# Ledger of designs, part 12: VH-VL binders against f1miw6

Target 1, 251 residues: f1miw6
Amino acid sequence: MPHFAKPLLRNIITRNLFNSIKKKQCLQYLQTLRTLQYDGFTTVYFGETDIPESLVTGEDFSDGYYMPTPTWCVVHAGGSQGWVPWKYRMFLRDELCIKQEDNLFFEFCDVVKKAYGKCAIVVKERRRQDATRPKEGKETEAQAHVPSVVNLTSVTCCPEVAKSYGHKLLTLPSPYNYLNPLDSAWSSLKWFIINNRKEFCLQSVDGVYSYQYILFSDLISKGIERINLSKWRTITTKVRRWENYYLGKLS

## First folded at step 20 (VH-VL)

Design aa4
Fold by ESMFold2, fold request of step 22:
Structure aa4 (fold): chain C 251 residues (1-251), chain A 122 residues (1-122), chain B 107 residues (1-107)
Amino acid sequence: as target 1 above (251 residues)
Amino acid sequence: QVQLVESGGTLVQPGGSLRLSCAASGFTFSNYWMTWVRQAPGKGLEWVANIKQDGSETYYVDSVRGRFTISRDNAKNSLFLQMNSLRPEDTAVYFCARSFSDYGYESAFDIWGQGTLVTVSS
Amino acid sequence: QSVLTQPPSVSVAPGKTARITCGGDNIGDKYVHWYQQKPGQAPILVVYYDSDRPSGIPERFSGSNSGNTATLTISRVEAGDEADYYCQVWDYSGHYVFGGGTKVTVL
């Protein structure tokens, strides 16, 4: 019984000038991913997310403040086998002034080689934001995007490093965020933070003052643990059904 | 002390216009997508519209597209719904709700206001 | 499709288990969220992402989602659980969709 719903992906892609190029890039990505999966590569999604401090504390740090609110960056990876057995990294954005070297990616490639053998490492394409508020307008060139390296804010992902371990590095085109299982995992983590941060607060009363202490590291660690193997398999199964839908539609 | 407070619901004639407001407090308003959901008397819930954290993206149920406009003012922690060309079937309690989502899809509404009643009749 | 089908009502004795279903084609490919609404009140979220509970929701509320059916389960039902319950998804067309609601009556 063939029926379909209009996908939100069309609502995200607003520029007619770039639509056919991005559709071709998505189709090429999906075809390459399927080929690697049939060739026995384990698919691993590697990426980062931002967690603003106001999400962790629950306090109102709205525009009335004259000081910037800190943002945490979490770097991790996972797939149908669960989170990779790699210690996730957590950085304060205020402490990240310059692009990192690819030592973290080298370490990551070694860990996933030992755990899974050859991997298809998928990284979502992200545009760098300048130090000023994000600008409006077109930030994507019309020409085909063929990066020699793939840069996250915190990590440089070099294809040659991946290749030296027998891996393949793939880039997921930016407008197709629905095809990234990590985005679902990050959403689950952030919803866990919102719903459990009070249970990770310690109240202390000294003299005439009281204050709260948030067990931030424990909160994040517990949130990641709750996304267990069963939940990862649910996430990747839902994404695979999206992939099959769009592979048929974009073909 | 997280809360959403709607206002502006009243009796209006068919074809008339009305603007609803929602005041947010106790959380960082700009972290959340904001949403209007309505419920006709004795009926179920219907999603009406939502708006991205920075206001740059808006989405509407088909029955109100072109007649309703959702907007927000992050400096004032306020959400708005401008309703034009009102019809009797728009009669409902209108709830303001928040949703955490990076991209606006696959999400739930975790905090709701108590709603404001809009009645469209002559 | 984008239509979510719920039974109009369910009756359950105190202490027993209530099961509220939400039917939709391939609803197992979507995340399902559940809301409780008592008369004259705003809805409250009781289950999100198929099976997770918000802060303050007792563990007797649980959810599952597979194939064409999502289910909200309320164990050890209390009189205070008497309410309308709605399922909700985000569909492929980019719309948020609610089911028609199920009135749970505690006899």
Scores: ipSAE 0.642, ipTM 0.843, lowest interface PAE 1.8, mean pLDDT 81
Fold by OpenDDE, last read:
Structure aa4 (fold): chain C 251 residues (1-251), chain A 122 residues (1-122), chain B 107 residues (1-107)
Amino acid sequence: as target 1 above (251 residues)
Amino acid sequence: QVQLVESGGTLVQPGGSLRLSCAASGFTFSNYWMTWVRQAPGKGLEWVANIKQDGSETYYVDSVRGRFTISRDNAKNSLFLQMNSLRPEDTAVYFCARSFSDYGYESAFDIWGQGTLVTVSS
Amino acid sequence: QSVLTQPPSVSVAPGKTARITCGGDNIGDKYVHWYQQKPGQAPILVVYYDSDRPSGIPERFSGSNSGNTATLTISRVEAGDEADYYCQVWDYSGHYVFGGGTKVTVL
């Protein structure tokens, strides 16, 4: 009968250990971020969001033909200074391997260097789906996680590239993604799209056919512009307060 | 038209089990977090549970933890709430709602169903 | 768990301004959403992210959030605004929390 107690205890221990590790990672992230801020680095959050065309068109795919609607990936950055003076990029996520634009992160790093000087560039940790269960084995010493190359869908964020421009690349631990103000900005953008898409719809009649066109680029641009400096300040202030809370709680 | 339709609410005895369903239409169901909210008769709104797009993450209010299970079938555009060990305090209208945020935090619920009544009584 | 406190009722004359408060510790650090619920109906989102409005919600509805108090303001109140109003937040632990609700009566 003693065999059944082992799996439950293992799961509890694993969860507690996982939680402890993640808390430590969060603390390290926050401490590093604060150190950089005190050292005069400007914090910039760099990331991407997916915008399905169905969000833009409002098309009801309820009729059983799940035609996967094309999904657009928007890449941009912002912080307490608002949107960075770098033009956002938009990519179509085709089933076909989005050729990562190798130069996009270089361009970004150059622009933010010119605008702000030294930057702490914060990106979300990509959950590697395939992170197999850490094999139980060796207590390998917590080697200082050399900031691994963070591969966004369309952009490769390389720490060495960031460093070459005098920046520091930071990865936000996945359980604490809510400390990324860019997610709030993306949510606001998506709300804008849903609520205003009709205003960006053009109707054309060709004989017996009526066509509806959405000015997608204008819709996205206007949605981004709507998130003004005041809104960014509010968003980043909220995040900063939570960061301070966690610094106090996890120290 | 974007719509959520709840079903499965009925009279059940204490200790009984019930499964609620919510059918989604008019939007890509698999792209959204989904939630259950309940409202006891003459009372306020209470969040019950959330589920991530792929079902890999679920969250529950403490009062239902271990008794209720939220699940989804994206192929059928359906959300479910399996309720076990039902108590009189679980008597409520249960609403299915769409969580607007893709991230599952700080979200508003922008689309609601009309709700389904669950009554737990002897 | 974060407790959100709302007044149980607010009475307002037609054409006047109703203010519904939602109190919580450091609620200004969270995003507050507001819902309107009429008897026998599902809730309707009326304000999101403290101050933004969904399409179809009148400009008479506005939100603010600072310090320990969020406020839903309904200007030029109409008879059709009589309803229960709920504030809602995320508690940063994976849970969502509603206020106790405020019944707005138009006199």
Scores: ipSAE 0.797, ipTM 0.902, lowest interface PAE 0.8, mean pLDDT 90
Fold by OpenDDE, fold request of step 22:
Structure aa4 (fold): chain C 251 residues (1-251), chain A 122 residues (1-122), chain B 107 residues (1-107)
Amino acid sequence: as target 1 above (251 residues)
Amino acid sequence: QVQLVESGGTLVQPGGSLRLSCAASGFTFSNYWMTWVRQAPGKGLEWVANIKQDGSETYYVDSVRGRFTISRDNAKNSLFLQMNSLRPEDTAVYFCARSFSDYGYESAFDIWGQGTLVTVSS
Amino acid sequence: QSVLTQPPSVSVAPGKTARITCGGDNIGDKYVHWYQQKPGQAPILVVYYDSDRPSGIPERFSGSNSGNTATLTISRVEAGDEADYYCQVWDYSGHYVFGGGTKVTVL
């Protein structure tokens, strides 16, 4: 029996903040996701987060010299099963160094296939900065959103690649990013970094100079590990309840 | 040290305008959502507005919508609240706060300023 | 707009446990954050994401969230814990909502 999410959630989202088009996209996403889940697909959320070095070092750049600190991009995936048994990747976000590892998504798809079988791989819609205001032009028929290639900073998520492994690539509409449990996990990771970075700091004294360095890899690894299966279950349960709410509200 | 410092709070007449400022230091201001929270004398906390890192998204509590404008200058590490058509009900201490979440949803406010008092009275 | 309901006051003896509740429709489906505010001071985050603690916050502070009620628990209450406490959520519409606040008095 589909547990009808109790009507009590009706009053929470009063304001039509979202364009009718985005609502339709959300509904389509949710319907597709549910269909795949019923068909035995395991839902896996794949994504990236930016970690500025300043977040890790805690350096006070108050002296107005905003030296753009290097930003690290962390790529990983998770879901109701916890973190996927795929090693997370870190990339330095430098315009010069973004070697798109063309094979990373293949590797990921293979690993999740082996671990879970067929998967619904969910990625966030990348807001094209250049999306000029759609001109009020023609009601282009809701062409079935052919899953478009989603370009992450360091990884290209291709629907055809996913399909070749028996997976389905889904794009979460951008206004509904809060339906991605991975964002909650990333937030938790960032909180861990801020609160625990001192424990991963080593000091070295060389003569009159004192050097402080941080074990960044260990910090990130420990932060990821802290988000255990129990936490993932809590996060995904919350998201599922909201998904059900929107399915009921938008249908 | 991570710090937020509010300024601009003063006495203003009903219908008047005021601009609040918040100076951020000790962190990369441009990486965070920023928010205004107010507290009327002897009352609880009320969220007023928030703004995305690049200023492209802003949200307001209904009571201030159309009257208040949140803005930011990342180059100056500054947050602003332009308040127009002020009402006695807008009398409050206004706090600047940092949103921890980079995503702008489900966030806690981890850093607060000391607040600046705005009094709207005839 | 989601309304968060807190008791106006909680009295507790030193060394005992204070429990501050925050009620809301399906609040267990949201993340709840808690703030401490002393008179004339800015709020301080004491619990985030239902149950996590910021660095520097004593282990005496803990949070839980289920169903329609979130709870901040302060064990082994000290005189310095006397303050106003506020719960806060995001309403999934771009807005943040605070509870009405609870004054904790240490007797």
Scores: ipSAE 0.800, ipTM 0.899, lowest interface PAE 0.8, mean pLDDT 90

Design aa4
Fold by ESMFold2, last read:
Structure aa4 (fold): chain C 251 residues (1-251), chain A 122 residues (1-122), chain B 107 residues (1-107)
Amino acid sequence: as target 1 above (251 residues)
Amino acid sequence: QVQLVESGGTLVQPGGSLRLSCAASGFTFSNYWMTWVRQAPGKGLEWVANIKQDGSETYYVDSVRGRFTISRDNAKNSLFLQMNSLRPEDTAVYFCARSFSDYGYESAFDIWGQGTLVTVSS
Amino acid sequence: QSVLTQPPSVSVAPGKTARITCGGDNIGDKYVHWYQQKPGQAPILVVYYDSDRPSGIPERFSGSNSGNTATLTISRVEAGDEADYYCQVWDYSGHYVFGGGTKVTVL
């Protein structure tokens, strides 16, 4: 017997859709996206995700010790054609960032132009998070230097760079994360990490960063490879059905 | 060793209240959404409630909304279910489960506790 | 409100293949997850995201999901596979939903 109850539950997704400011932004986004698709632009979703190091190591830091946990940022792109044929980027996210990686978006635009021609490049609206950097003590002024890694806050996506390659840069409104197929890909990657990290561990005596980086990079690479073309087509088909629903409702 | 251990299940009269606890160990508790799933005797699994990593979002099946409250204490690696106005139909084994999800949708439950039995009857 | 329909039971001889179905309207647009539960024990995740296996789950467990039907396939069935099996989705109306369960009996 199925469990039926008269639905009194507010649909959290539906409530976000009726915020008048964000609803208008979502409708404009969808109408623009459909126009670009009709005009022969290939849709490519470009974005990043955060992977806390504790997710990779599996260690429990809850035994009464305060221990800051670094976060890695993975930058990649994909769509109904699968992952873009571009080497994804991986950075240590640092709250005291003093450097941005130059030309990353420029390189990306060149690669997708060569692979697909003109693209509609979709990025998510950035969200502010509560402070992610370590709190300094009243007597502490320590600064961490990690010369073998790149410290970035965010990748900068310039509309004029996209335009110079014949692309269009399009921003997906913040509360509509389920319209970003890259979020499903990131979830699949993180589940792969959780289930396969032991196979990428070495017997470490000293726990050096270069050891951990090598294993982490291999784990991420395999996880991305596992999200194949058929999985990408499933993800993008689901998102397109949601888009059609909202276009019908919001029009 | 990743582990979830439920406690607090017992016999309670209809209309009574009960608080279930789940102790987590062997993983970073704050990385995961936490969930209660129940199973009535001889029946299948039913999702009851879940809670976001930082505790800021909670979701419930319709049959328990307003009566049950899910909560967590990340400093103590603990998940809780406060159950009020209990009815015979709430009789079940209650399982604690974890899931990884950034936004709380389209996820699975990869680690489960052994469950704690709640019986609501005279 | 999504309803997931599973057959109540499946019987299979050792060494043969068991197929457990989970039916739902357009279930192929959703991720399907599968759990094994032995008597008196907690469920164990055996397939997630339609076709992926957690660590420790042998390759003879596999999943597929297309159209209106998701399928858990257990090849070279062993006596230890005798259990109840549940499918699960996220209902886009805000609920996690389990199927009614399938008892697999190994003859």
Scores: ipSAE 0.623, ipTM 0.818, lowest interface PAE 1.7, mean pLDDT 80
Fold by OpenDDE, look of step 21:
Parts: C-alpha cells; structure tokens; sequence
Structure aa4 (fold): chain C 251 residues (1-251), chain A 122 residues (1-122), chain B 107 residues (1-107)
C-alpha cells in the first residue's frame, strides 16, 4: 500500500518546488523592475503575438479539412506611455526564410532610447519545450540566469545589445504572464480583428470569378490605434497594482 | 456561422457518470481556450472548468475538482466534460463557451452554446 | 475565491437609465465583463474589458470599473433590455467568477 503514495507525493513536492522557484523568480523580477523604475528607467514591454489568417478570414474549417492557414507574427512594444513610436513588424511564420532580422532589436533599442531614454525592456520567458525532464542535476544556486538571449520567433533579444544602449532587458517568468500588459493589448487587437474583419473586406469581380480581399495591414493598424494612451494607462495601472500585490505577498 | 452545440445532458442517478460533448463550428477551434459554465435551475451562472488550446492546462471550480474532467479533441472540433460521482447539486444547464483571449487569463466568453440539461435525481 | 456582489433586482422605466453594480474587493484591479441573459437563452457578452462593446451591442450599453465597484449602464432602456445581467472576472488563480446576477425589469 505505501508504494502508491510515493509518486503522488513526488508530484506534489515537485509541483511545490516548482511553484516555489517560480515565486522566487517573480519576486526577483519585480524587485529588479521596481529598482530600475526608481532609478529612472522607463518600462517598455516588447513582444509578439500570432495571428492566424483564419482569424482574419473567418474561414470555417468545420468540414474536417483542416488546412493550416498561414500564421502572421506581429511584433510591437508598449507601456504606460502607449505604443512605442516604433513601427510594428509583421512576419509570416511559415516562410522558412524569416531571417531573424538581427538588426530589428538594435533598431528597437535605438528608437526607445531616443524616445524615453534608459528603458527597462520586459520580454516574456520563452517556454523551453524541452524542460519537461527535470534533469536531476545539481542544485546549482538559482543564480538569476539572466538568459543570455531571449529568442522571440522573429527577433532575438540580447541583453548585451540592450545594455549597449543603456537599457536593461528583463524576462517575465512564464507563470506570471498576466503581468504583461502587452497581452491585454494583443487580446484587444485580436478581438477587434474578429469583430471588424468584414469592414476591411473588399470584393473584386474579375470576369467569371469573384474574389474577396481583406486589407490586413489596415485592419492591424486600426486595431493597434484603437488601443489608445488612455487604454494603455488603464492596463498598466492594473498591472502595477498587481505587481505591488505580489511584491507584498512574496516578500 | 460560429456555433457551439452541446449534447449529452440526461437524467442520471446520484453517484452516476455522464459525458457531455460540445461541437464547435465556424471557427478554428484549436486557437481558443474553451470553458464549461453551468446554471442550476433558477440560479446564476457558475464557471465549471476551462482548458487550454493544446489541453496542457486545465482549471476547475473547487466543487467539481476530482470528479469532473475537461478534455478536447481539436481534430474533431470537440470539447468534452466527463462528470463522475454526480450529485444532486450538479443539476444544471451546462453551457459550452469560447474564450475570446488566446492567453487564457482575463478573458470573456464571446460565443456560447444553447446548453444541455443535466438532471441528477434519485 | 473572489466574491462578486450584485443587487438581485433593478427596476427602470422605459427611456430611463439603468445602473447595475458589481462589487468586489479591488475589482478595479481586474477586468470586468458583462453578460445579458434572457429566459431560456444563452448568455450574451454585452461589455468586455470594463468598457468595450462587442459588435452588434448598442451604444446604450456602457461599462465602468473603479475601486471596489464595476457598473454596467444601460441608457434609454427599452423593453427588450429586460433580462438577467451578470458580471464576471478572472481571479488570477486560473478561475473565473460570476456575480450573482441582477434581474432588470422594465416598468
């Protein structure tokens, strides 16, 4: 009878340990962020979101022919000051040749430096798919592994690059992604797309064939514009309050 | 047209089991968090469970934890709720709903089915 | 678990303004969504993210959220607005929470 309790206990312990580690990481993130803010760094959230074409077209794949639709990756940044005065980028994921524009993060860092001065650039932690096997390895001191590089799908975020512009790159722990105001912005954008895509649809008749085109760029632009400074302030204020809550709770 | 259709609601005895199904159409089912919400007769709405796009994350209201299991088959555009050890207090219309947010937090439910009635009675 | 408190009923004359409140501790720090449910029907999302409206929802529906109270406002109330209204939040623990619901009666 005692043998069955071991796996459950191990799973509970592992989960508790994992939770403890993640809580510590969150506290460290929040403390660092707060310190930087007090030191005069402007907080900027940099990230990407995936927009499947099916979301835009509203195509019904219910008939079992799941044709994978192309997925667009939108890269942008925002914070308490609204959208960063940087042109958002769009990449098609399926195009093998997305040369990670090695220079995109440089460009971004330069733009935010000019606009805001020193910035705390916050990015989401990339879920390492492979971290399923807890290698039993050594309790190496959870040194805050400042990830040497945070790879977004289309952009490589390098701490050294950020530093060269006087910025600090921070990674938001994955269990606390709801502390990223950019996700709320992306959700709003996607909802806008779903609800307004018909207004951006053009019908063209060429002889015997009729085509429907969606002005995708215009749809995205208008969706982004809809998230005005007032909305950003509301979103970031909510996040800040939760940050304060967790700082108090985890300290 | 975007649609959710629930099925499987029946009369069942206390302690019995039932599996509800929800068929999705008119949208890419695999892109969305899905949820079950229930409403007891003459009562308010109660969230029951939600599931991530890939099924890797599931959450439950405490009253059903250990008894109910939410699952999905993206290939069949289907959401399921396996209900075990049913109680009279589980009597409700069960709604399938779509989360409009891809992130699974702070979301609203933008699309609802018409619901299916589960009655637990001796 | 976060408890959301709604008045059980609100009565309003046609053409007037109905206000439905949703109370909760620090609810202003959360996003509040609102649903309309008519008898025998599924709920319909009428306000999301405190103040945004889905397509097809009249401008008469508006939302606000501050402090410990969120409010759904229905201006120029019509007979067709008679329904149950529910507020909803995410509790930052993976759970969703609904208010107890408010029956709006048009007199």
Amino acid sequence: as target 1 above (251 residues)
Amino acid sequence: QVQLVESGGTLVQPGGSLRLSCAASGFTFSNYWMTWVRQAPGKGLEWVANIKQDGSETYYVDSVRGRFTISRDNAKNSLFLQMNSLRPEDTAVYFCARSFSDYGYESAFDIWGQGTLVTVSS
Amino acid sequence: QSVLTQPPSVSVAPGKTARITCGGDNIGDKYVHWYQQKPGQAPILVVYYDSDRPSGIPERFSGSNSGNTATLTISRVEAGDEADYYCQVWDYSGHYVFGGGTKVTVL
Scores: ipSAE 0.746, ipTM 0.888, lowest interface PAE 0.9, mean pLDDT 89
Fold by ESMFold2, fold request of step 22:
Structure aa4 (fold): chain C 251 residues (1-251), chain A 122 residues (1-122), chain B 107 residues (1-107)
Amino acid sequence: as target 1 above (251 residues)
Amino acid sequence: QVQLVESGGTLVQPGGSLRLSCAASGFTFSNYWMTWVRQAPGKGLEWVANIKQDGSETYYVDSVRGRFTISRDNAKNSLFLQMNSLRPEDTAVYFCARSFSDYGYESAFDIWGQGTLVTVSS
Amino acid sequence: QSVLTQPPSVSVAPGKTARITCGGDNIGDKYVHWYQQKPGQAPILVVYYDSDRPSGIPERFSGSNSGNTATLTISRVEAGDEADYYCQVWDYSGHYVFGGGTKVTVL
């Protein structure tokens, strides 16, 4: 009976080592961020979020045949100064339409340089976590159940492009998502979508069928507008309290 | 219409076990974190547990950790709460609630069921 | 765990304004959500993210949050507004926390 406990103890030790490594990465990130802030860099959070079509339509795909729905990717940036004065981007993640845009980060760096001067540009490390976890039956099940049509359409964030504008590019460690105020802004946008989509919806019924037309661009634009400077200051202030907590805890 | 319907509440002896169910309809269940909130008779609301959209993450209030297990079946639009080692203090109406959150923090509960009563008494 | 302090009750005449407070240490740094619960019924969300209203909630319901106090304001109170009202946050320990509730009586 005692020898059956060995696998559990080894598992606990392995988890603690991984946890320790990620805590060290978080501490190094926070120390670097504070140094850049002290040195006069404006902090800007750059990122993307996925908005599945089902969130916008409110459709329930559980009542019968399930088919994959398109997902939209919104790319924007913000910080304690509010949204960056930059035209946010939307991409349809449908596999047939997915493209990566290499020059977009270059344009972004130019805009934030003109608006704020030198910036600490923070991006999230979602890619590494997603790449290391295998998906269940991704190839065989894609033909039988739900195809994997979701691919990232993302801006390539090159450190050398940021450096050429006098910026510093920082990466937020993936397990610490609550230290990304842009994620709170995305949550606020999605709650706005859930609660206001009916006002941006035109319904059409053709005999035995129904169709939905959504003023999608207006819905997203209004949702982003409602996250004004005051709300951004609230978001970033709340994140700073998390940051101070972890600087004290992890030190 | 969007709705949540709880079931399974009944009288159970201290130390006993019970499983609650919540049936969801009218919305894409897999887009939402699901939550159990309880209310003892004549008392306020207490968050009990929640579970991520894909079931991969679960969180519990300290008083139930190790005794209660939250789970979901997205193919059946169903949420469950397995309650073991029940105590008289677990006597409450148990509500099923949904929340939109990508990561499970800083959120509210926008749709609630009508609740199911669990009574733990000898 | 965070403690959210609400007055046990508030009395208000029809047509007047009810203000329900939710006190907490630096609660202005957290998002506050508000729920209405009528006797024998489930709660319903009336304000989220400090000051936003869900679909179907009248403009008479509004919220604010700063410093150590969040406030739910119900203007032009109607008899149908008589209910218990709860505030709610997510605290830094990773738990969701409700206030003790405020019974609003419409006289």
Scores: ipSAE 0.559, ipTM 0.802, lowest interface PAE 2.5, mean pLDDT 81

